# Designs tried in a protein design chat: VHH binders against Uncharacterized protein MJ1128. Part 10

Target 1, 280 residues: Uncharacterized protein MJ1128, of Methanocaldococcus jannaschii (q58528)
Amino acid sequence: SQPLYSENPVIQYFKNPKPFTVENVNMPVTYYGTICGKYIGYQITPHNVNEEARKCFYKYFKLKDKNPKEAERYLKRGLFLTEYLISQADKETAEVDEKNITFIVWRYNFEFPLYNLSKGWRGALCQAGCLKTLYLAYEATGDERYLNYANLAINAFKVPVEKGGLLKIRIYKNKSYYWFPEYASENPPYVLNGFITATLWIGDFGNKTGNADALYLYKEGLKSIKTFLPMYDAGDWSYYDALGHRCNKHYEHLHRLQMLWLYNKTGDEIYLKYYKKWRE

## First folded at step 4 (VHH)

Design K3 (framework vhh_8k46_1)
Fold by ESMFold2-Fast, scan of step 4:
Structure K3 (fold): chain B 280 residues (1-280), chain A 128 residues (1-128)
Amino acid sequence: as target 1 above (280 residues)
Amino acid sequence: AVQLQASGGGFVQPGGSLRLSCAASGFTFSDYAMGWFRQAPGKEREFVSAISWSGGSTYYADSVKGRFTISRDNSKNTVYLQMNSLRAEDTATYYCAAGPSSYDELWEYFTSGEYDYWGQGTQVTVSS
């Protein structure tokens, strides 16, 4: 009854069709349409849900002292979406180096034909976004339950893809490097942007909480970014993945911004060099 | 202040054409994806079309594919929707919307429902 247009547009999305409500709450929806001849259609994904939850928490933090009533609306929506994410998480245990590691992952409930992914696939970008959402919920509420789930989400990055997690070892010059694949499989496409974002968000979590595993994963991820970055260099543009696909204009812009973020985090001039080189 | 000024609506007969424009101000237009959405009387708001920040990618709802064309002019801070072969079922208020605040993932960036800023709308009526 209340027009969605009258709400603050910063977190307002188009009104979802009636099938995409949970407990009378409009859910964020991703339209995939048809991919490689298969109709995927409209989907509620853990990726788009964590994105909206994070936007809600950022809006809450911005408004909490200036407009407490409006801030409360954003907090309630962010928490509802966070609880939805928790309800959709798969809790698993894997044996790694003769030790059992318990973790949570988010699996997509549809196939992704572009990278030959079967229903139940997972990805590091979505995982890192859910991790960040859980941490923001903890920051907003002080509820340690959210921090406990965030620690379980970090554990997924310690578990090999082959055992249900999000760690892939990538070999270069007879040396092993960590990778967190955006589209996880035994032979992933090694998409650059999702790996950079996941690595940076893991690092942010480690720095804010002191989680030793997150800090170690961040350090290994930075080594991998620096080592493999030249393989994504195509002169004045960049490759999207290790399969030689060219970035479209959007992903080229994203890669350039990620070079600036990496430069700001590390001080390493190599990232400033690639920022200037790509499409210049 | 962010402003999106939609215009170009009006009355048209079935089979006719209209071109909608959305003029943007108050933000860096070339950094945002743009979308068109519509809402018919008594119905839910639905996705019509979207265009990436550079104009390099376009997306269309199945109901308008082949009839509508989205385009943008970053030098004029304007997004357009060319509507051809209009039908009575295209009657709606058309809204333009500016980009997602997240651009980390292709599906998220180019999908309807991820838009931060909305225009006032422009009415399109297709009737004989």
Scores: ipSAE 0.000, ipTM 0.151, lowest interface PAE 13.7, mean pLDDT 82

Design K4 (framework vhh_8ghr_2)
Fold by ESMFold2-Fast, scan of step 4:
Structure K4 (fold): chain B 280 residues (1-280), chain A 128 residues (1-128)
Amino acid sequence: as target 1 above (280 residues)
Amino acid sequence: EVQLVESGGGLVQPGGSLRLSCAASGFTFSDYYAIGWVRRAPGKGEELVARISSSGGDTSYADSVKGRFTISADISKNTAYLQMNSLRVEDTAVYYCAAPSSYDELWEYFTSGGHDYWGQGTLVTVSS
């Protein structure tokens, strides 16, 4: 009685009204219940969907030579979820520096009171996850349509938060630096881990495709990570955000892993220094 | 000292329901990136059945429980819940509340023993 992946899921999902509803129970469902006195209930989020789709593609790539029939089932589900993400994307155009930029973003169709986010909020981590999902779909199928959507997704990182995108300019010592906020707002808390992940996944996309915008955004993001990294140093531990909140153990572990990934990709000894400085 | 305390397990007939609770002490729910439920069945390996993030409220579920289990959190009470419906004999296991040591964006590493602050567990038996 639960809907199963169909041969033509695109047609089924494109006929569903936006926002998508919980009637499609084979989709990942997030239960928020009541947050700060506001009932949010059951939601299908682009973050949870892209996470599940990526999991399916990773399974497909791992199994395709060892168990092709099982691999095909994961491919079908991953593509189904990817087509759902495409159906939920908002295609927008914004004027930036006298140039029109067309992009796609994923907006949450409910408010998130814990961070004072109004309905329609977006985030760089979710955006980068959707970007990666589209690229994985392209790798799995060779279908240029997925790459074309990925190129529209990357454009959102070129557009200011104030204009519907995911670029926030952060000022330090009279210089401007790029930031991609995990929870986009006019005054974001500058969460470090989501920014690092988004920057690294943008870089991976740029390196694999040769997309000049992605490579430029990656370069600017790395500059920002290096510049602001000392602000997140709490001695033998790290700060979660720019507001002085210390990481819990899980975010600390993630930050340490991210330092190793940054060192591996850049060769910059500053990242190895922080990896060793921040305790395990 | 940081600890997670599970409760709500018991004996139930196939098709029945149970609600598990995970109460955090020595820290707040928001101090963790995520909180989840891991089960260990007799003769089977460890399985992450459900997870919820504190930062976004985003959830994930094992394919074996999707549509039947629902994870939620009451941030003000520092407690996470697992609502288990349409229980099956194969759901019989000890259920542990866990805070993963890795973000689920690194999901491929999540089941490799990266769980911290396990409680004593609560037994769920689905039979007869």
Scores: ipSAE 0.000, ipTM 0.171, lowest interface PAE 12.4, mean pLDDT 78

Design K5 (framework vhh_8ghr_2)
Fold by ESMFold2-Fast, scan of step 4:
Structure K5 (fold): chain B 280 residues (1-280), chain A 128 residues (1-128)
Amino acid sequence: as target 1 above (280 residues)
Amino acid sequence: EVQLVESGGGLVQPGGSLRLSCAASGFTFSDYYAIGWVRRAPGKGEELVARISSSGGSTSYADSVKGRFTISADISKNTAYLQMNSLRVEDTAVYYCARPSSYDELWEYFTSGAMDYWGQGTLVTVSS
C-alpha cells in the first residue's frame, strides 16, 4: 500500500493517481503522499505533464501512417499538454558574463521536504523534459513557435541557479565543472540519474537542431559525468545522490542503462566498467 | 533512411515455434543501447515482449513470454531475432522490431509503452 518513495523518497511515479480536469482534459497527476512528515498528496507537476505529452507525440509519430485518426487524437492531446506547459513557464532574464540571457523555466507549486526545497523549486530533469516536449511539438507541427520556446528553455542551463537558472558549478581538485541539478538549490543534493538524463537530452536537442549552446552544455555535462562517477561508486552498487542515499533496485537498473547509453554515445570504456560493476 | 524490416511470421498451431528476424538499415545497432520486439494484437494495446542491449549482454522479457521467447542479436550483421517457442493463441499479433529514438524513450517504454522507429511488422497467427 505504501508508495515506492517510502524506500526511495525521491521517486516521482506513484500508484493511484487522481485525474484533474483542465479545459475538459484529464490531467496527469503524481501522488507524493507524505515526505518527511509533510503531506504533499496529489500534484500536477511540469515533470509528469511533459512525460505524458512526450508519450503522446511518440504515439503520434508511430501511428501517423498506419492509423491517422488515432494518431490525430494523440497529437491533439500532446499539443494541449504542451500549451499547458507553455502557460506555466516563467519567462526571466539574467545577466551572465556581462550579457543578458532570456530563458523560460518551470517551477513546482509545492515544497519538497526531502531536500529542504521551498514551493517554487525547479529542476534540470523537468526542464530537459519540457525542452524535449517543445522540440517534439515542433517536429509534429512544423510550428517554429515551439522551437523558439525550446531555445528559451535551453538558455536556463546557461544561467546559474543563484540567478534563477539551472547551472551549478561543482568543484573538484580546484577545477570547475558544470552540473544541472535535478533539485536546484544553493547546495543541491547532486542526484546522478537526473543529471545524466538532462545532459543526454540537451545533447539530443543540440544534435537535432545544431544549437551551439546545447552542444557546448552537452560537452561540459559529459566531462562532469566522467569526473564525478567515482563519487557515486559503492562497490557493487551506486549512490543515488551526493548525500549517501542508496539506489533502490529501480534506480540501480536505471544507472546501469545510463552507463550503457553513455558508452554508446562516447565510446569511453569507463562507462562499460561501471555497467559491469554496478550489478546489484 | 532508417528502416527496420521484419520477417518470419506466419500461421502456426498452438505449441509450435517461429523465429522472427529484424534487419536494420540506415543505422547501426551499436548506435543504441537496446533493441526490442513489440507486439500489437487486434483490440489490445502494445506490449514490449523482449529487449536486448547493444552489447548483447543483457536481455529482458515480459512476464507473458518469459521462458518461451528468446531474443538475440548479431551486431556484425545488424540483425535481431526473436525465437518464439510453445506458442499460444494469445500470442497472435503483429510483431514489430523497435528501437528508441533516445535513451529516455526506451526507458519510458518499460514503464509507459512508447517506442520509436517501427518497421512494417510481421503477422503471427496461432490457430488450429
Scores: ipSAE 0.006, ipTM 0.213, lowest interface PAE 9.1, mean pLDDT 80

Design K6 (framework vhh_8ghr_2)
Fold by ESMFold2-Fast, scan of step 4:
Structure K6 (fold): chain B 280 residues (1-280), chain A 128 residues (1-128)
Amino acid sequence: as target 1 above (280 residues)
Amino acid sequence: EVQLVESGGGLVQPGGSLRLSCAASGFTFSSYSYIGWVRRAPGKGEELVARIYSSGGSTSYADSVKGRFTISADISKNTAYLQMNSLRVEDTAVYYCARGSYDELWEYFTSGGYFDYWGQGTLVTVSS
């Protein structure tokens, strides 16, 4: 009936099913169709699952005191989707600067031909969304297990892409800068919007939990945003990535709003300047 | 404490006008938040009819009200407004003022917007 990977993708993708009814669960699904001559079709992705889970948690927080029965339905769905994300996470260990770092990371189980990505690719926007989902599950339940997974998700941003993580060092004028690529590879397209969102969500996690690694990554990410921002400036519009792709009106609007978000969080006038400059 | 208080609802004839007000406390419109107006008609789901980015002045509207409704914010009064012109019977609904924050900007962008604080609603009835 549903054109998905398997007849029952919820059960198929669970490594450790919870005591939860799975037969009537509607999973978020995205239609990718054909990309660069390859049929990708219908996919359940960790990105779309974390978006739906976060939506459920926000509804839960809004309703929990006003309509507890309705709130409970959103909580159950959000937790189910969070457990799905945990079941799909790859737990890995990498050696970085003579230390072993254990982390979890989410991989896409299909190729993405637009950026020449093979099955198993990962990305910072999806990773940060999963991090935020785990933190919201912790906030909703008080269950330290979710916070422990969130800490492992942060660790992926400390590990180079070449070693299975989501840290890319970007060079500018012979200086090194941190980047968290939305589409991770050894030579990523350096998509701006996903990097900004990932950096801000890492910072939010650090501020709420006191996680020193998250606060450090946030600081480094902000330096990179400020340093590379001029490379995305085309006058009264902005580039989507470092490959010269122009934003459509939808992403142009997002970039402008992200500039105000950055100004609000940092007080740095450079972001207000770009908000005013990017007219579309 | 974040609080939103709606006013200005009531009974109006088709073709008439109403202005809804949303007075905010516990935050300022200069703090870069979203204010939206969401309506719920009897027996129907929620519809986001208008939103404004409080410091930037950027606005958007549902197709059903575009050209008839105008959302605005008065920073000095910390109040948002929904000016409703050329009202139709189909505009009859409870109208809620809602506030969203930048901590949810990506969710707002990708899923039509999350609002973390809601007013109690004001009834608008359009009938002859």
Scores: ipSAE 0.016, ipTM 0.299, lowest interface PAE 6.8, mean pLDDT 81

Design K7 (framework vhh_7xy4_2)
Fold by ESMFold2-Fast, scan of step 4:
Structure K7 (fold): chain B 280 residues (1-280), chain A 127 residues (1-127)
Amino acid sequence: as target 1 above (280 residues)
Amino acid sequence: QLQLVESGGGLVQPGGSLRLSCAASGFTFSDYAMAWVRQPHGKGLEYIATISGSGGSTYYSDSVKGRFTISRDNAKNTLYLQMNSLKPEDTAMYYCAAPSSYDELWEYFTSGGHDYKGQGTQVTVSS
């Protein structure tokens, strides 16, 4: 029998890999090497952990009726990784509009020089992935504790980046728009694909649970996607971020599929326009 | 859960024809735009064709336009790709795509379809 993701295939590509373990469980790990002259090396990130946990839960749901024994193994690994994420979360309280908001947030324990991020940075894509992981754990188990943590995770999107959260106000024509930055800072790169993904995962959580904050954040996020979409137009191609970096073919493909998804979901012709314009 | 089962691939001579089918279940088929994507061995995913939920609108990559035709039968929950005038460069694994959730779209396309979509149907064009 093959172990439940006990061997992370990414580890085999590293020179002299040192697998990270938590309670004798092999953890997902990413090799960052050297970025802008700084050695980052091997890292366990909340992003890679939530990716792996979500994959385990998807396998669980797929196999639940066909192979209950194998499904149970995926469930156990997914829950272990979810508990690891909970253990790594920072619980904080911030004052926003004269109200105290308590939230959980995941911080990276290394610097990310590519976007000038100091140790302790956070990101909306990772945050939304952790939110999704907590919801999937709730769906798999019925355990309200996971839903309670998911509600705390959604609160981070209501708190400004400057106050420890993941809300960035982006100004356009003297109007304010919500943004959830994949790489959060005072002046983030405004990466498009991660913002779209975070917005859609927030919306899915709101639709499945009825969480009013998530539904409101989703509505504001959709408004921002539509408003800023033309800024990512490079002609017959798309920009990855607001800094003028063009997509590689992989992210161009993702942007096109995101446009098609948004068109199908909203009926808004602007998404079909950019799907047709941004050739792969 | 959304399930897609591709079939109809095989070995064919240059200039030949194949018809691919995709049997869909687990969602309201007519509400979703469907796509055929392909992946040659050792290369990335390539968009081939897309069809709207009603079947009223179609789009093709320039590499297959005029040679391939996408169609659907909403009563049978089946997507088709008619491939004519096949060339060696059409050799690839062919997948149909209709994610039932954004999570499936994210996992499928950012991972190159490797982990979450079933085995597609192999098309090999050679003499």
Scores: ipSAE 0.332, ipTM 0.717, lowest interface PAE 1.9, mean pLDDT 83

Design K8 (framework vhh_7xy4_2)
Fold by ESMFold2-Fast, scan of step 4:
Structure K8 (fold): chain B 280 residues (1-280), chain A 127 residues (1-127)
Amino acid sequence: as target 1 above (280 residues)
Amino acid sequence: QLQLVESGGGLVQPGGSLRLSCAASGFTFSDYAMAWVRQPHGKGLEYIATISSSGSTIYYSDSVKGRFTISRDNAKNTLYLQMNSLKPEDTAMYYCARPSSYDELWEYFTSGYFDYKGQGTQVTVSS
């Protein structure tokens, strides 16, 4: 768990925590500092909240039969953070292919100058993490309310970025491919790692629940990963995004693990090829 | 909804054989890589074998390579582990496991973490 900082920094919540009380609660905090000349500072984000909640639920599942008292502590924290995420979600409706789709999204309450993002930006990695958190809360409690919110979170991936959702159509050789951008905009940087993670977590949700939309999105996402993977090949290394930025060692390691994960999920030799080709 | 039910464990003499089965339900089994992991009494989880969703790619830990065979039947939603030439050091609770994300897979290889595992089946190798 991250400490709550109080010496001179102003901690910016991504939304007003009302009706939640965060007094005497150690919230996960990320330090962004100054980005492209703008002070972003200390932030409580939906991404870090869902990550902490997921860790709490995994601890609960591991300990519930071996150490029930400690397990209960993790369950309470995980549920508190999940309820905080629910309280901060934006419920929206968009018209897509002459149908109204109701969905929930999590928006950041600060600008992100690195990718020219205004306050209210959203991302597929954060969205998929919140989806997974809601599903884990459902597994831990049996409370269908969490599953209902998870279904609304999946709907965001069916809605174009231009209409408030997280679907971006990417064109290659006159064919349309689904993309779920980690940093959503009309012209996103097409970051590979966040798209792979979002696609895999959408697929896990679909397989566990039988949600037909999630299964379809997963199938389309896998098709896109396979199609665009060669564009991220820098020889014995990988590109972070579609803008030609090479990975640092941390993200190169992540890409290699994701290739192994995709190979284990699909059996497709292309992923094993890139796992072996990319060094470290 | 998701269930993994292991069976086939028991007491066996050194040099003997056992066949473990894992019946999977509540998910599309053919879409997932599967693993066998074990936990000796008072020790951490140890990876023993993984198999890809199609069955085409298989990995073994060095401690079991040449003695154990992992296989799957996607039509029956069942994972198998054939264990031959059993040794006292193979004594452990054996779990059928399904990783759900790259984080779980990485932790699985480094610390033995996995998203789902069954109740386990005890294998005891003693003379």
Scores: ipSAE 0.000, ipTM 0.159, lowest interface PAE 12.2, mean pLDDT 81

Design K9 (framework vhh_7xy4_2)
Fold by ESMFold2-Fast, scan of step 4:
Structure K9 (fold): chain B 280 residues (1-280), chain A 127 residues (1-127)
Amino acid sequence: as target 1 above (280 residues)
Amino acid sequence: QLQLVESGGGLVQPGGSLRLSCAASGFTFSDYYMAWVRQPHGKGLEYIATISGSGDSTYYSDSVKGRFTISRDNAKNTLYLQMNSLKPEDTAMYYCAAGPSSYDELWEYFTSGFDYKGQGTQVTVSS
C-alpha cells in the first residue's frame, strides 16, 4: 500500500474516501479488491490516479461549453490529481550514449507476484497514462509547466530499464527492437496490451506537440508491434504476454479493439487481419 | 447537460428494416464521435457502430457490417442507424452514446464503458 502522511494537504482532502467514479468526483484514499476470497485494501496508485484524472479531463472537455459550472468541478479535480501525480514522481538522471537524460517515473509501492516484481516497480502503461494526464492538463489550462513535465515523462522511454527507465531492447533474428514494458524488469514478460497503448499514446503526444523524441519512439514502437505480433497469435485467440498466458475474455476483447486502433492509425492491413482472426 | 433521445425502434419481421434516430443536445455535436450500442435482454452492452465528428470515418462490429449504416446530420444534431436485413439476434434495447472528440479518447471511452447514453429505443425482431 502507499504510505500516507497526515500533514500532507492532499491526504487531508482524501479523508472521505470512496471508489473512483466520474459521477462522484471525490478523491479516495483506499479501495478494496478481492484476492483468493479475501478483501485486500489498497492505497491509491499512480495508475488509479492518472486514470481518474484523465476521466475528469474528458468530462471537463465534454461539459465546458454546455455546463461550465459542472465542468469547472471536473477541471479542479483533474488538476488536483495531476498535481498529486507530479508530487509522487521520481526525478532521475541517467547516462545513455554518453549523454545525461533527466526524466520522471512513477513507482508502485507494492509487490506484483505474477511477474516476481518487488515493491518500487514501474511500468510503461502507468507512465503513458501519466504522460497523457499531464498533456490533458496542459490542453485544459495552457500551462507550459504541465507540458514540461510531460517532456520529462517521455524521456523515461529513452532510458533502459537497467538504468531506471522504461526502454527494453528485444532481440529477434539478430535485430534490436524497442519495447516499453508494462511490468518493467531486466527480464520482463512482454505484455502486449500495455505496450500497444503506451506506443500509441506516445505517438499521440508526439503528433500534438511535435516532440521529436516521442515521434521517434512511436516509429520504433510500431515497428516492434508489427514484428512481434505473430508471437501473440494463439490461432483464433491471443496471448496476453510472451510467457504463454492466454488472454481471458476481457483482454482478448481489448486486443481486438487495439488491432482496430492500430489499423486506424497506420492503415496496415496486418492489424485488420488479426482483428478478424481473433474471436469475440 | 448532455442529452440524447433515441427513437425509431419497434417490432419487425426477420429480413425487415428500421431506421433509428438520436437527437443530441447540450454539447457541440460535430466535435464528438457518436456511437450506437445495444443491450439484449439479460446480456451486456454490445458495441454496434461509431462515426467520427465530421462523418468521414465509420467503424462497425462484424455482426452488423454490410447490414447497418451509421450516419449523422450535424446541422440537425442528429445521429442515425439504418438497419437492414434484421435478424432475431438483433433484438435489443438500442442506445445512442456520445463519445469523445478524438480516437484516443474514444478508446478510453470504449474500455471504460458508455456512461453517456440515452434512455434507448427497443428493437424486436420476431422469428
Scores: ipSAE 0.011, ipTM 0.185, lowest interface PAE 9.6, mean pLDDT 78

Design L1 (framework vhh_enristomig)
Fold by ESMFold2-Fast, scan of step 4:
Structure L1 (fold): chain B 280 residues (1-280), chain A 125 residues (1-125)
Amino acid sequence: as target 1 above (280 residues)
Amino acid sequence: EVQLLESGGGEVQPGGSLRLSCAASGFTFSDYAISWYRQAPGKQREWVSTITSGGDTNYAESVKGRFTISRDNAKNTLYLQMSSLRAEDTAVYYCAAPSYDELWEYFTSGGFDYWGQGTLVTVKP
């Protein structure tokens, strides 16, 4: 059972996942404007909400011993945004290999024309960010409820995209590889940066909690990163996705630093090689 | 909680030397690869050097042969010995624990808040 109302009147959540009251609260709002001739406008997204919540929790941890009063303000905001994310989550059950898997996912409430995504689309980067936010709320409070939601969020990565989850199988040389698409569809663009981020955050969750599914998904994700990395090599530059779009300077810099972090996490020299190759 | 405290920066003449230190706490330091990064005024943060848990080292081309990274696992401390310093080495130097969150916050918030205080190195003619 899900609580109808919190004990804190500022933090309100509902029995069913749905929008809750945000009056007099500064929500992170993103201006999408017009994309491929369609007006998307101003949107509150689960991605930008989880990003703001994570920043609040990092400020809380940084300040909790140095400035407890300011730390508490960040904690309260982070928890409010986390409860908002919980209220927006869709709880679903899918049959995978003759087993029922219950999971939660976050769906965008608008279309994304750039990749032909209909209203209700989901993505691995947003999902992993929500997972990280739930885990940080658990670290900040000790409340096992957040950890329980985080475990449901991990389950989405075990469920195929066509069944409502975030697992896509990618084929190379007649072998199957796991992928977690930033923009989930039957034929996703295979964006590299979001997949690397999701894989690393799944791994961090697995390492901190001992969640066997997360550790397995992390191992499969690392195998996929290494296998497909050469396909994102444009010589002295990198490709953003599998559709041949070259990175702008900002995403190129992100890819280079992601290579360095993968090297730090794995010790695999292939990542350092690509970091040096993509230098410019 | 992970804490990293950089020290040893200062003003130095071209051709001079400085030794930077990074004191680490809140994680098992000896188990992880640790890196030095720097950010020059008006520029993006760039990687300088990494040392693995096993002691293997790697360097950015611009500092190779001039800088030496080392670690003392008993003291949970990372070092960067800098020699033959150039004006282009002027930057705030940061050590980085193996956390993807610091890298992500760098790109999403654009601030120094998630990378610790850093230590300023100024090479003045």
Scores: ipSAE 0.018, ipTM 0.288, lowest interface PAE 6.1, mean pLDDT 81

Design L10 (framework vhh_enristomig)
Fold by ESMFold2-Fast, scan of step 4:
Structure L10 (fold): chain B 280 residues (1-280), chain A 124 residues (1-124)
Amino acid sequence: as target 1 above (280 residues)
Amino acid sequence: EVQLLESGGGEVQPGGSLRLSCAASGFTFSDYAISWYRQAPGKQREWVSTITSGGDTNYAESVKGRFTISRDNAKNTLYLQMSSLRAEDTAVYYCARPSYDELWEYFTSGFDYWGQGTLVTVKP
């Protein structure tokens, strides 16, 4: 009596994809307060939503055989948050090298005065997190619709920031290098940690799906990480961004873990060198 | 389900040897670099050694020449052969496959794919 795989009943529970309602749902909320004299207040961000959804999917995968009832609670929440992300995505088309590229991108609905970002700003870490969330939803459900959205999300990394995407070309010694800015603008601060994470998540998506664009972006991203890594070396410590800001202890610890992450993924000894050089 | 289970820890005298094992399941073991970490009492976790999918090995300076990491892909098992043990090697030893995805979640939320750990005590 039940249709075999015709539709996902959990997805059909969320009947208002545009406009999507979050009434009676505990959404992740971040308090930004006042930044550079401007009140930002309480915000629901695509970054915090994708992070919560990923945590839910990881819990689901960990518990599904040991505690199926608890696992289903995490799956339900993860899928709800994933459908919310889909409802909030902007579908755009840009011309790049005389070809039209259709992509989805997530924009923040508030200004971020610290980096002079106007409402509608976007970022590579948030974008890669949404990509990861869509792929995890696919793994949890087998629903190809999530893979289709993930492919549209990867396309944003092929489109220049100036055309609404998340690709920034960074010039060094008359050579062009790919960058995926955590805070996208014409003059981004070139934050290292978000770029490393975005690059590695793009690579994971490419390896798991065989997506040729993702694999190419990953190779270009790794080349950029290796090329620019010395610019983030402050001796026995690291810089957070290309503006000369030294890491606090929290981000220094993250950079050190990311060096081990990069070594484990690439086998390149340069990453162990920086891990050992940068102190706790 | 990704699972890592360490064994082989125990009490040993200075200069002694122990072999730690890590049994892995729930993923294609041969495709991943796998690491050993340790955490001494009152200290943060520190990296000890990594072996890549291709068999290349690397070690922390404090253990070079004394520890040997190896893997058996047929048994989905990681090993750490420890020799010339010192009091400073006393720690809980963890097998880790931080997938680069899980590393971000671990760092931001404390969720990880670490094993439960195995205690090594070097008593004078």
Scores: ipSAE 0.019, ipTM 0.355, lowest interface PAE 6.0, mean pLDDT 83

